# VH-VL binders against q3z8e7, part 27

Target 1, 156 residues: q3z8e7
Amino acid sequence: MVEKIPMTASGYKKLEDELSTLKVKRIDVIEEMRLAAMDKDMRENAPYHAAKEQRGQIEGRIKEIEHELKYADVSEYTDTNTSKVNMGSTVKLRDPKNGECCTYTLVSPKEIEPLKGKISASSPIGKAVFNRNKGEQIEIEVPSGTLQYIIEDISF
Short names: E, the ipSAE of ESMFold2; O, the ipSAE of OpenDDE; V2, 0.75 times the mean of E and O plus 0.25 times the DockQ between their complexes.

## First folded at step 15 (VH-VL; framework fv_denrakibart)

Design T5 (at its last look DockQ between E and O 0.04; V2 from the best seeds 0.00; counts 0 for: pae E 17.8 > 2, placed apart)
Fold by ESMFold2, look of step 15:
Structure T5 (fold): chain C 156 residues (1-156), chain A 122 residues (1-122), chain B 113 residues (1-113)
Amino acid sequence: as target 1 above (156 residues)
Amino acid sequence: EVQLVQSGAEVKKPGESLKISCKGSGYSFTNYWIGWVRQMPGKGLEWMGIIYPSDSDTRYSPSFQGQVTISADKSISTAYLQWSSLKASDTAMYYCARHKLYFTESSYFDYWGQGTLVTVSS
Amino acid sequence: DIVMTQSPDSLAVSLGERATINCKSSQSVLYSSRDKNYLAWYQQKPGQPPKLLIYWASKRESGVPDRFSGSGSGTDFTLTISSLQAEDVAVYYCQQYYSTPYTFGQGTKVEIK
C-alpha cells in the first residue's frame, strides 16, 4: 500500500511545471558534461565534476516529483485538449525509448523562459512541434545527434 | 576561519590498533575532499589518500591500499585515519589537509592540520 | 603513478640571491583544453605543516610574497625565489594533482649560504 499524496489542482500543476523545467535543465547539464568529457582525463576535469553534481541533484528531484505526481490524489483535476500545436500551446513530449516526458509552452520571443519550458516557435523544439497533432513523431536536431519524441498531449 | 584540528600525539606498541582524527571547522566540511599525508622522520611528503565526506568516496595510494582505513563522520565534521595493527615502520607525522577546490577530487591542499605524531616502539 | 623528481636535493644560496628549484614529472600534467598545469608548490619550515605557495604551476596563493614565482609546462617546472630571505629557509615540494595518486616530489632543502 503506497501512501497517497493529497494535493490541490494548483499544487499538481506546480509540480508538473517544476518537472518540465528540471527536464530542460537536465538536457543542458548533460550537454555541458558531454563537452567537458572531450578532455583526456575526466577525473581531473573540474567543470565535468561540477556538472555531474548538478545532474545528480536534478535527477533526484525529478524522481521525487514523478513519484508525487504518480500517487497524487487530486479530485478535481482536468486536462485541457487542443487539436494542433500553436502559439500559446503547451506540448508534452514523450521519449519513445524510455517513456519519459518533457513539457514546453510556445511563447513570443520576449516571453522566453527556457528553464520553465517557455520556448520560441523558432527554437529547434518549437520548429519541430509547431502545427503538429497529438500522437505525431518529431525529430529535434542537437549537436550530439537527432532526438526523437512523440507529441503525447497538447494543452493551453 | 577555516581550521583543521588533529588529535594528539600517540605512543603505541606494535600490534595495537589506532584511529586518529581531523576535525574541520569554519567551512562546509562535506563539500571538500580531505586527504592524509604521511611524513616519516627525516623524509618527504607521501600522499596516502583522500575522502569525500558527503558520500565517503575514498581513494588510496596503491602503497597504502589495505594498510590503512580512511573514513569520515560528516555529522561531526571529522575525518579519520585508522590502523588495525601498527608496525614500527608506521612511526611518522600524519597530516590531514583540505582541497582548495570544492567538490573536485583533482585539487591541491590549501589548509593543513597541525599534524599527529605517531610513535610505534617496543 | 606519475613520478615527481626535484633537483637539486639541497641548495645553499646567499641572502638576497636567486634560488631556483626544478621539478620534472614522468608524464604531462597539462590539461590542454583549459591550458592548465596541475602542479602545486609547497613550503615546509622546520616543525610546521606544509604551506601552499603556488598552484596551476604559476599562480601565487593569497598572502605569498611576490618573490616566489612558478613557471613551466607539461613535464618541466621551476620555482624561483628572486631574492632569498632568512625566513625562506625550508624544504620545498612540488605536487601533481593531475591523476591519483597525487604524488609529491622528494623535496628540496633551501639553506642560507
Scores: ipSAE 0.000, ipTM 0.479, lowest interface PAE 17.8, mean pLDDT 83
Fold by OpenDDE, look of step 15:
Parts: sequence; structure tokens; C-alpha cells
Structure T5 (fold): chain C 156 residues (1-156), chain A 122 residues (1-122), chain B 113 residues (1-113)
Amino acid sequence: as target 1 above (156 residues)
Amino acid sequence: EVQLVQSGAEVKKPGESLKISCKGSGYSFTNYWIGWVRQMPGKGLEWMGIIYPSDSDTRYSPSFQGQVTISADKSISTAYLQWSSLKASDTAMYYCARHKLYFTESSYFDYWGQGTLVTVSS
Amino acid sequence: DIVMTQSPDSLAVSLGERATINCKSSQSVLYSSRDKNYLAWYQQKPGQPPKLLIYWASKRESGVPDRFSGSGSGTDFTLTISSLQAEDVAVYYCQQYYSTPYTFGQGTKVEIK
């Protein structure tokens, strides 16, 4: 079973918008490919191949978004303040065992940068902290077991 | 309101490197191709190349391929044009411009920056 | 590369008179499947960046006066200013965006006679 992906109503809307936009882009890119193909020389040159590659990228992202939308668990937030972890939130997690802290920012899939602590809400950590309050203890399941963290701080 | 704001005028010597910028605002920067156009003093417009900020897909004019580098930082909605080694012949006004057609590579420029004058002289 | 050639290089027209600028492409910029000509016209006044006037050969950009019109198809295009105004003094450029590089014409300088 595929786990539901928590997100805000606004986040869901954003994905819908992105999907719509990408679908349009796909059409345009296809047309660009056609145009490029009209030139016999273009079939073997970089522009045509670039367009083809771009099409592939767009299609890949479309599939990702469709998946996210399909399995979305949308929740409404009354307070978009720092009271609860939301999309765009930066959360500081503290390990209650050793006192070590990690900071993560919940971002959209296209903005994911793991090395910079930018993670998706659909990630294991993202799912664990999403819509949680400051001070709450969360659990993250990893292959080695269950990790426990306390949400020490929430910021935007 | 859509705006493209370019960096200020540059006075350089031959052999120096240069990177000029174009910051977009008032629209989704990542969803529009942005291009650079050269205009030498008293001359016409020359299409240099374009970049799609979302994935940094870049297209160069053959005349400018290898001569300049076009890049973008989507996090700050900024496109760049840079030279590793300027020549006197690089003296020109440089414009950034946005493609009007959403997402499309093949497009026309609807919004233009104010231009960056680059002067290269000994 | 598609070469864009404008004619004339310069044009002097009396106020209120018609100005006609031609642009020829070395190959067709008409995409028959879409029935669209990938041709744009720009106006550049002294000391200013270019301004988009016409796209798809004949579509006026928002805010562009009705006196400006674009026509043509395939390889031959025309920008017409039906009644030249003082503020229309500028250099005009055509551009194809059919295929990279998206080349410009050499420009046509329009002045008041």
C-alpha cells in the first residue's frame, strides 16, 4: 500500500497548477520538436535532442505530480504561523537521547536539496513532522529501527 | 508588473572577466526563457542565446557559442551573461529579455531589461 | 541560420503618411501545422531597449497603437505604420523565432521627412 502524502490545501493547489502548466509545456515542446524535425539537419543536431530530452523531463515530472495528487492527504490549517510544521517551514529536530539537532526545511519536490536540509513533505522526515507542533515528539522509521526526535523549533 | 533589471554599466580592460546580471520580477522566473541580445554601438540587435531558468537549458547562437556563458540562478530570479576574457570587440550594450510564450523555446521577447553597457578598452 | 533582411535600411516619411518596412527571411518561418508565422517586430527608440510591437507576424502586442500592423507569410513580411507620428521615430527590427538562432533583421531607421 502506498502511504498517503500529507500536504496543505494550498500545496495541493500548487501541484495542480504546476501540473496544468507542465501539460501545456509538454504540448509546446512537442511542437518545438516537430519544428526541429522539419529541418533535416536538425534531426541530428543538439536542439532537437535537447527538446526531446526536455519532453522526457516534463513527462517524468508530470507523473510525479500525478502520483502526489493521487495519494495526497490534504489538511487544512487554521494557523499558518509557526505553530505547526507546514510547507515552507524550517523545523529543528532534537534527538532526545544525545541532544543532537538537525534542521530541515519542507519544500516542494522540485526544490529538494537534501544536502541543504531541504526535504519533501513526502519524505520520511517530512511525513513525520508535517502538521506537528513545537515540542512534539516524532518517530521516524528507518531500516535500522525507529528514530525519535523532538520538534524543538518551527520557523519560516 | 513584469520587470527585468540589469546590472550597471561596466568599464573593463581586455583580458578581464565579467559577469553581468539580469533580475526578473513580477512573474514566474523559472517558467520563461530568458535571452541575451547584443547591440554594438550604432549597430543592430544580435541574438546571443537563451536559457530556461528552471533547468538551465541553454541555447547559444553559433556566433556566441564558446565566447560567452549564459547562466541563471532561479533562487534569486537572476540570469547572467559572462565572459572569461573580454575583448575590445565586446564593447556593446547587452540586453536581457523574456520570452513571452510560456515555457516555449521558440518565442519572441516581450519584456526587456534596460540594458548593460559594457565598455572594453585599453 | 535563417538570415533576416530588411528593406529599406532607412526611411524618411512625412508626418501622417504611411511607412512601410519589409522583412525577408532566407527560409520560410511559417509553420504550416500551426498556421503561424514565427515572426516578430520590435521598435527601438534612441537610448531605449527594444519594444515588442508585433508577434506571429500580424498580432499587435498589448498597448501598441492601431496604426502599427504586420502582414505577410512565409518569407516576406511587412510592418506598416499607417500614419507616422513623431513618437514613431525609431529603428525597427524583425526577428524570426522559427529556429535557433532566433536572428534579427539588420534594422530599419524610420525618420520624419
Scores: ipSAE 0.000, ipTM 0.560, lowest interface PAE 12.4, mean pLDDT 87
ESMFold2 (binder alone), look of step 15: mean pLDDT 93; pTM 0.951

Design T6 (at its last look DockQ between E and O 0.01; V2 from the best seeds 0.00; counts 0 for: pae E 16.5 > 2, placed apart)
Fold by OpenDDE, look of step 16:
Structure T6 (fold): chain C 156 residues (1-156), chain A 122 residues (1-122), chain B 113 residues (1-113)
Amino acid sequence: as target 1 above (156 residues)
Amino acid sequence: EVQLVQSGAEVKKPGESLKISCKGSGYSFTDYWIGWVRQMPGKGLEWMGIIYPRDSDTRYSPSFQGQVTISADKSISTAYLQWSSLKASDTAMYYCARHKLYFTEHSYFDYWGQGTLVTVSS
Amino acid sequence: DIVMTQSPDSLAVSLGERATINCKSSQSVLYSSRDKNYLAWYQQKPGQPPKLLIYWASKRESGVPDRFSGSGSGTDFTLTISSLQAEDVAVYYCQQYYSTPYTFGQGTKVEIK
């Protein structure tokens, strides 16, 4: 297995956008540094030091993002609803006992948003549904026992 | 428009050094891996290696490691392939090509240069 | 290294007929975590650089005619030209980009019968 950083297409795009934004911000901060440096006493130039600090933070984040993108393993979205559950998939699970449904989107660990139903593929639910087909019954182990769900729908 | 323009054909003698170039335009040069592919006369494609211009991270095929040097100058959006000492067996067409996906190493080639013919003979 | 082996080495097909090229990898190029095959197909016409046709084993590059299709998974892959056209005379190469070195197949020459 090759070492990759799994992420959704949307997550990848978000990183690209953030990188673009940070690059612009970097230019602005550099300009602020330039202006601040025009003051006579650099040793006590608070605005200059503040801008320099901010530049460092921006540069650090840029490097992080570039690293993530460099090694990213992006899952492409398809319009095919017959596809197996994969990274980026939105899955509707139905409890065959009570008919209740839940919707989850499988994402990378960095993209997790539980309140929006975005869960890790490595989570118990994620593991249970990963590479499964629509209509398939899956089992989820919980402390109280085993939960049964049917994959009712797969979308992207 | 994305373009990769390679340097012109080269005629060399064994033992001579050579550096050919590939200039990218129409895209962010530093954000895409760029690779080199050898094609000997009448033969197939051979993956030589790739470089990430932003930080010059380079991957070589074992067959070409130590035989060539891949480099890049991001200030002029140019990638290079060079030999310290050419051999007759280095006679081939050399293509540069860009990875399709942003930043990502694990990708396929979408745009190709026109190729540089290198002829090495006594 | 992953070795890519194509078959046949050459293929002569009548105009309008189906052309089938196979590519086998020495190890799987399927990344199970995302169910993607790191396999591409290229077309190279005489005197020209290679052109990307298919990526992820079955996805056509933009501008590629519908008559070209890729299939397969794991270690066995196929490029199909449903109806061979005169402009399709070329050498075709498969390539894995699962792991470095990103090796090519030896190529398959497609000619008109």
Scores: ipSAE 0.328, ipTM 0.746, lowest interface PAE 1.5, mean pLDDT 91
Fold by ESMFold2, look of step 15:
Structure T6 (fold): chain C 156 residues (1-156), chain A 122 residues (1-122), chain B 113 residues (1-113)
Amino acid sequence: as target 1 above (156 residues)
Amino acid sequence: EVQLVQSGAEVKKPGESLKISCKGSGYSFTDYWIGWVRQMPGKGLEWMGIIYPRDSDTRYSPSFQGQVTISADKSISTAYLQWSSLKASDTAMYYCARHKLYFTEHSYFDYWGQGTLVTVSS
Amino acid sequence: DIVMTQSPDSLAVSLGERATINCKSSQSVLYSSRDKNYLAWYQQKPGQPPKLLIYWASKRESGVPDRFSGSGSGTDFTLTISSLQAEDVAVYYCQQYYSTPYTFGQGTKVEIK
């Protein structure tokens, strides 16, 4: 079973635009690589080897994006979903024992910034809060144990 | 956008040294050969040489070998043309230009600098 | 060194008429196994740097008007301006990039008659 890749409509569009750009760049690199191959001994052709490496990077990124787009599970913010945590939601979690709060935003895989609280729906915190309501108590399993929080607020 | 910005016009006396610059922007500077072209007043274009900034591989026209130094500083995306002792016959417009094909020295120029006028007056 | 010789040295052409510039190399610039001619054409307007027009002898650079075309193979090449416009007044140079030094032709000045 192939896992779906949650992302926003804007995240999907960014990947499509990057893919289009890479496909154009691939055409240029392949042509310039063919021209470099007219040189004599290829073992002494640093520009050819640099272009070959660049092509490999471009092809690898294209394959990665095509996979992400193929298995994308695109969701959009709606007013009907504002009562539940969804993609694009910002959640405030309160520790019931001491009242301390922390804030996380669910974003697409390309938008992940853990140090800024931007996490995926597949992360331990993301899994615990996804599709939950304000006021629910959740448990988050981490290697060091189980953490308990209350969903204090949900915003977008 | 690809740009090559050259240093300003120079007025020098015979025997003085000079180093003119060409700063590349809007592209991967180390992936492209940069060349220098001389144009004496009222005359045509003369290919002086090229450099690959990644490793400083430099190729000179026989007519300019030993007369000028072509170099690059890839940390600031800049190529240089230098004389240790200018002559009146060095009075000319000097252009830098980029090869279009970024993986071969066998290429033509797609972007040109604005030119640097060097005047050597006695 | 490969010597590039242009003809004529100057050319006066009426507006809307055809201008033809020849470039001859002292040695072939054709890489025969790939059928590629290592020849470019440049336009230099007064007070401006050169501008690339044609590469591989016949391929037009992006943004160059359709009235410019290149032809020829081996040692004999031609730049044609099918219908001369006022803005085409310039000096035109051929260049070989087959072997170093990548020499230019001496230039052909095109003027309106």
Scores: ipSAE 0.006, ipTM 0.486, lowest interface PAE 11.8, mean pLDDT 83
ESMFold2 (binder alone), look of step 15: mean pLDDT 93; pTM 0.953
OpenDDE, look of step 15: ipSAE 0.291; ipTM 0.727
ESMFold2, look of step 16: ipSAE 0.000; ipTM 0.479
ESMFold2 (binder alone), look of step 16: mean pLDDT 93; pTM 0.953

## First folded at step 16 (VH-VL; framework fv_denrakibart)

Design U1 (at its last look DockQ between E and O 0.01; V2 from the best seeds 0.00; counts 0 for: pae E 15.2 > 2, placed apart)
Fold by OpenDDE, look of step 16:
Structure U1 (fold): chain C 156 residues (1-156), chain A 122 residues (1-122), chain B 113 residues (1-113)
Amino acid sequence: as target 1 above (156 residues)
Amino acid sequence: EVQLVQSGAEVKKPGESLKISCKGSGYSFTDYWIGWVRQMPGKGLEWMGIIYPRDSDTRYSPSFQGQVTISADKSISTAYLQWSSLKASDTAMYYCARHKLKFTEHSYFDYWGQGTLVTVSS
Amino acid sequence: DIVMTQSPDSLAVSLGERATINCKSSQSVLYSSRDKNYLAWYQQKPGQPPKLLIYWASKRESGVPDRFSGSGSGTDFTLTISSLQAEDVAVYYCQQYYSTPYTFGQGTKVEIK
């Protein structure tokens, strides 16, 4: 059996949207193929072959997306702050030494956006906070030593 | 409107073959898993199996594995449940049902067919 | 296989009173990493197919009255009807979809006292 693919609700939606877009594009490309086939000898028809290749690429991506959606394990958003840190959770971490805070959202590898604080659940920070409760102290291993943080808040 | 319409009641004898159908409408048929649930007379619900119409990926309960065949024809948005050789013990109401979540295999059902009563007696 | 056991098998409750149905799983249906319980509740009235009431143990399906609520976690779950109405007479089933086969409880018949 294929393992389930964890992802956020937003990530799932993005895949759905992309799939819809690609299906439309596929129709257009097929039409381009049809038109190209009408204009020139098929053996020397560069536009036709280009369109055909593009169709193949689109079909390939569609299959990939359909696979991901089929085996998706999507975390739903909750309104409770009592939940443990999960995929899709936004966590506020506070350094107990200096009071500095940082915010991260746990996402799937394909959804990583470091500039927006979106990090993988498999990252060092992600692993440290995953399945933890609000108020817990976590440790993050860094080359310079071990960092200590408190999970101050969990949201979705 | 999402609908699952099942084929009519069946009266059969032991040893006969049977194929009942479940037609989906009002939604993208290939994007949702469809399941079959058995309910014997006066008894509870039994999860039989599920199928993903897009690629015909199928999951069976061990209790029904080899006893029935679940299939689908996506061209006409129809799922099937069939027996090669019926037994008296197959007498039951059979429901088809759609998974609530699109694409996913989480097998809880939001829309149900009206049921197909299958009676097997000599 | 995960065995789902409901209690009681039958329940008679006066109109307007609380009805409580329990469901126990032989194994936990809690996915700890997600803090989510793979548990659903259905209502089946005579001559009708089942109707989805609750999913993820506590989420009400659209259109389901507020008097229905689901609670519990791990192996112990409860369906509560806060104020029983005449139209609530039915058999109720719990179901786990944590692992195949996705088994149902044996059902609880709710009647008016």
Scores: ipSAE 0.374, ipTM 0.748, lowest interface PAE 1.5, mean pLDDT 91
Fold by ESMFold2, look of step 16:
Structure U1 (fold): chain C 156 residues (1-156), chain A 122 residues (1-122), chain B 113 residues (1-113)
Amino acid sequence: as target 1 above (156 residues)
Amino acid sequence: EVQLVQSGAEVKKPGESLKISCKGSGYSFTDYWIGWVRQMPGKGLEWMGIIYPRDSDTRYSPSFQGQVTISADKSISTAYLQWSSLKASDTAMYYCARHKLKFTEHSYFDYWGQGTLVTVSS
Amino acid sequence: DIVMTQSPDSLAVSLGERATINCKSSQSVLYSSRDKNYLAWYQQKPGQPPKLLIYWASKRESGVPDRFSGSGSGTDFTLTISSLQAEDVAVYYCQQYYSTPYTFGQGTKVEIK
């Protein structure tokens, strides 16, 4: 069995749309490479090299999205706050040792923005808080040791 | 028969907004890039930019980046050129044109619209 | 940006005589070897939109009369009208489509002497 990737319905839809767009772009880039192909020396000019690089980036992203969609675990979420952390929830974590707080929002893999606090449910923090209640203490094992937090608040 | 039909002539004042259209027919609209070309009175042709309607991939000339918006509505086979705030220097003929080669942005224009004359004066 | 420079800016040619228009790009528009040049020529008659004449530097668009021909490679290109007709009075533009922006030449006015 393979690990499922939790995401919102909107996140899943965005990945589907991106995949569709990338597949069209792939066709375009392959045609650009074909149109530019005149002989074996084609690979040594700027338009060909630009298209080849773009194709590589497109193929890599397609592979990532296809994996994420294949193993997606989609849950229907509303904007209503609950007592439990779910996809789309914003969670405030407090370190009980020093009172420092940090805030994270659980988003689909396509929506991840770590510097803005948008993390996946498959991240160490995401896994630790998922399906937990306000006030629960969680423990996260990281290479630097064990981190402990209290779920201070849950919102959407 | 491939045809590009542009919206009618416009007379505007500086500061007004404007959106002109280019409707394509007789071909698979989403398979071809569409471009916009400006021609100021008595002057030559200026490449403004192109759009791929299937996914709205848009490329602008640096001279026009941030000055206009190129968009498309593939459900009605129509491309658009928009200004949020017109200037007197925007007075020109504007053509839409289709790339001949499918899919690729590296192409030339085979079909042209009839042109839309935009006049901006105070 | 690739700058496209046409010469002459204007020329007058007697009916039935040869007209020659040059176009020079600021960098090569040849894609591999030297036989696929990303250059097109357009004709614009008074009061009309431009019309495609030549693509890939030398390939004539369907419906364009045989008197129009294109030649050249790399940075130097030529449009030739072998026998000028009255209906050929127009402004002619070259355009590169090698890299964006796909710049046009400034135009060459062709008129009858």
Scores: ipSAE 0.000, ipTM 0.497, lowest interface PAE 15.2, mean pLDDT 83
ESMFold2 (binder alone), look of step 16: mean pLDDT 95; pTM 0.961

Design U2 (at its last look DockQ between E and O 0.01; V2 from the best seeds 0.00; counts 0 for: pae E 15.4 > 2, placed apart)
Fold by OpenDDE, look of step 16:
Structure U2 (fold): chain C 156 residues (1-156), chain A 122 residues (1-122), chain B 113 residues (1-113)
Amino acid sequence: as target 1 above (156 residues)
Amino acid sequence: EVQLVQSGAEVKKPGESLKISCKGSGYSFTDYWIGWVRQMPGKGLEWMGIIYPRDSDTRYSPSFQGQVTISADKSISTAYLQWSSLKASDTAMYYCAKHKLRFTEHSYFDYWGQGTLVTVSS
Amino acid sequence: DIVMTQSPDSLAVSLGERATINCKSSQSVLYSSRDKNYLAWYQQKPGQPPKLLIYWASKRESGVPDRFSGSGSGTDFTLTISSLQAEDVAVYYCQQYYSTPYTFGQGTKVEIK
């Protein structure tokens, strides 16, 4: 059996959207192939071969997405401050020493966007905050030592 | 409107074969798993199995594994449940049902067929 | 297999009163990474197919009246009808979809007292 693939609701939606887009593109590429095939010498028909290759790429990606969606483990989240940090949670961490705060969203590996604060649940920060409650103090190991943070807020 | 329409009631004898159908409409048939649920007379619901019409991937309950065959014809948006040799104990109402979530195997059902009553008696 | 056990088997409640149905799973159906319970509730009226009421233990299906609510986590779940109506007479089933086979409870018959 294939293991379930954890992902956020938003990630799931993105895959659905991409799938829809690719299916449309596939139709267009097939039409391009048809038009190119109208030429006399198919063996030397560069446009036809290019379109055919593109179709193959599209089909490959469609299959990948369909697989991910089929085995996706996705759920709806409610924004509750009483919930533990889970996949899809957005956490605000406060440094008790200097009062500085940072915000992170836990996502699946395929959904990582560091510039947007989207980090893997398997990252050092992700592991530290996972399944923790609001108000708890966590420790993060870094090369320079151990960092201390308080989970100030949890949202979804 | 989403609809699942099942084939009509069946009266059979032990040892006979049977194939009942469930036709889906009003949604993308290939994008949702379809399940079969048995309900014996006056009894509760029993999860039999599910099929993904797109590729005919199928999951069975151990209790029904080898006892029935679940299949689908996506060209006509129809799922099937069949027996090679019926038993009296197969007498029950059989429901087909659609998964609520698209693509996923999470097997909870938002739409149900009207049911097919199968009676097996000598 | 995860065994689902409902209690009581039957319940008689006066109109307008609260009806409470319990469902216990032999194993936890809580996925900790999501903090979600893979638990659904169905309503089946006589001569009709089941109808989905609740999913993810507490999420109401569209069109389901507010008087229906689901609660619980892990292995213990509850379906509550805050004010029983005449049309609520039915058999109610819990179901886990945490792992195959996706088993149902034995059902609870709700009647008017």
Scores: ipSAE 0.499, ipTM 0.792, lowest interface PAE 0.8, mean pLDDT 91
Fold by ESMFold2, look of step 16:
Structure U2 (fold): chain C 156 residues (1-156), chain A 122 residues (1-122), chain B 113 residues (1-113)
Amino acid sequence: as target 1 above (156 residues)
Amino acid sequence: EVQLVQSGAEVKKPGESLKISCKGSGYSFTDYWIGWVRQMPGKGLEWMGIIYPRDSDTRYSPSFQGQVTISADKSISTAYLQWSSLKASDTAMYYCAKHKLRFTEHSYFDYWGQGTLVTVSS
Amino acid sequence: DIVMTQSPDSLAVSLGERATINCKSSQSVLYSSRDKNYLAWYQQKPGQPPKLLIYWASKRESGVPDRFSGSGSGTDFTLTISSLQAEDVAVYYCQQYYSTPYTFGQGTKVEIK
C-alpha cells in the first residue's frame, strides 16, 4: 500500500507548474548537449559538460516532483465540510485561560512556514485539530503538562 | 523578420526605481536566451547577464549580481532589466540582444535592440 | 572572468588599405576541438547598436562583406579588413562566449586617415 503525500491545492498547482517548466527545459538542455556533442572531443568540451550537469539536476527534480504528484493526497476547503478541520483549513484557536487567539493553516510538508502559521497535519497542533469541529476543545501535550484550546473558527 | 524593440529613453534621479523592456518578435522567443549589455558614455560594451524566457533561468555577470534584476514575461515575448535604486553611475545605454544559437547559453548575439538611454542625475 | 584585451585602442587607415585588430583572452576560449574557438567580433557604427561580423573566430555571419575575416586560436585572435571602405568606420569589439560572464574587449576605433 503506497503512502499518500498530503498537500494543499495551491501546493499541487505549484508542483505542476514547476514540472511543466522543467520538462521544457529538459528538452532544451538535451538539444544543447546534442549541438555541443558535434565537437569530436566531448571529454574536453565545456559546453557539453555544463549541459550534462544541468540535465542531471533537471532529471532529478523531475523524478522527485513526479513521485510527489503521483502520490499526492490533495485536500481543500469546501462548503460541505466547513464544520471540520481538513487540509487547507485555517483554524483559530482560543486559549480558555486568557482568551488569547492563534491562527494556523494546515498545509502539506512542502508548504510548511511555521512563522506564518502554516503547519503540517502531523505537527502537535495539526494532529490535535484535524477532523475536529468548531467549538471543540483540544489538548496539546507539552513537557509541562497539557495545553487546552478551543477551536473558535474554521475557514479556508 | 527578427526584431528586438526596447522601451524609450529614461531620465531619473538617484534612488528611483526603473524597469526597461525589450520585446522580441519574428522568432520563437522562448527558444533563445536573451541578454543585456551596458555601454557607458564613451565606453565599451559590458555583458550584464542573460535569461532563458521559458523558465526564467538567469546568469549574471558578477559585476551586476545583486545590482539589477533580469526578468522575462514569455506571454508577451518581453524581457526586462530592473533597478530598485538607481545610482548616477547607472547612466548608460542599455542594449538587449538575443543569442544566435537555439537553447544553449553558450552563444553569441545575432540581433540587438535599438538601445535604451538611461540618464540618472539630480 | 576571462579578460579580453584588444590592440590597438584606435587605428587610422587609408581607404583601400588593410586594417588589423588584435584580441587576446586571459584564458583559452578553444574547446577540446581545435576548430571551436568561442569568439565573436562585432561592429558598432556611431549611434547604432553592435552588429555581428564573425563567430567561432573565423566564420563570417551571413551578409557580411568578404573583406572581413577572422583568424587565431586559443588566446590570440585577429580581425582583418582587407581593403578598408568608408562605411567601415566604426568601433570593433571581440567577445568570448566560452564561459560566463561573456566578456567583451574594450573596443578598437577604426578611422580613415
Scores: ipSAE 0.000, ipTM 0.516, lowest interface PAE 14.7, mean pLDDT 84
ESMFold2 (binder alone), look of step 16: mean pLDDT 95; pTM 0.963
ESMFold2, look of step 18: ipSAE 0.000; ipTM 0.488
ESMFold2 (binder alone), look of step 18: mean pLDDT 95; pTM 0.963
OpenDDE, look of step 18: ipSAE 0.017; ipTM 0.631

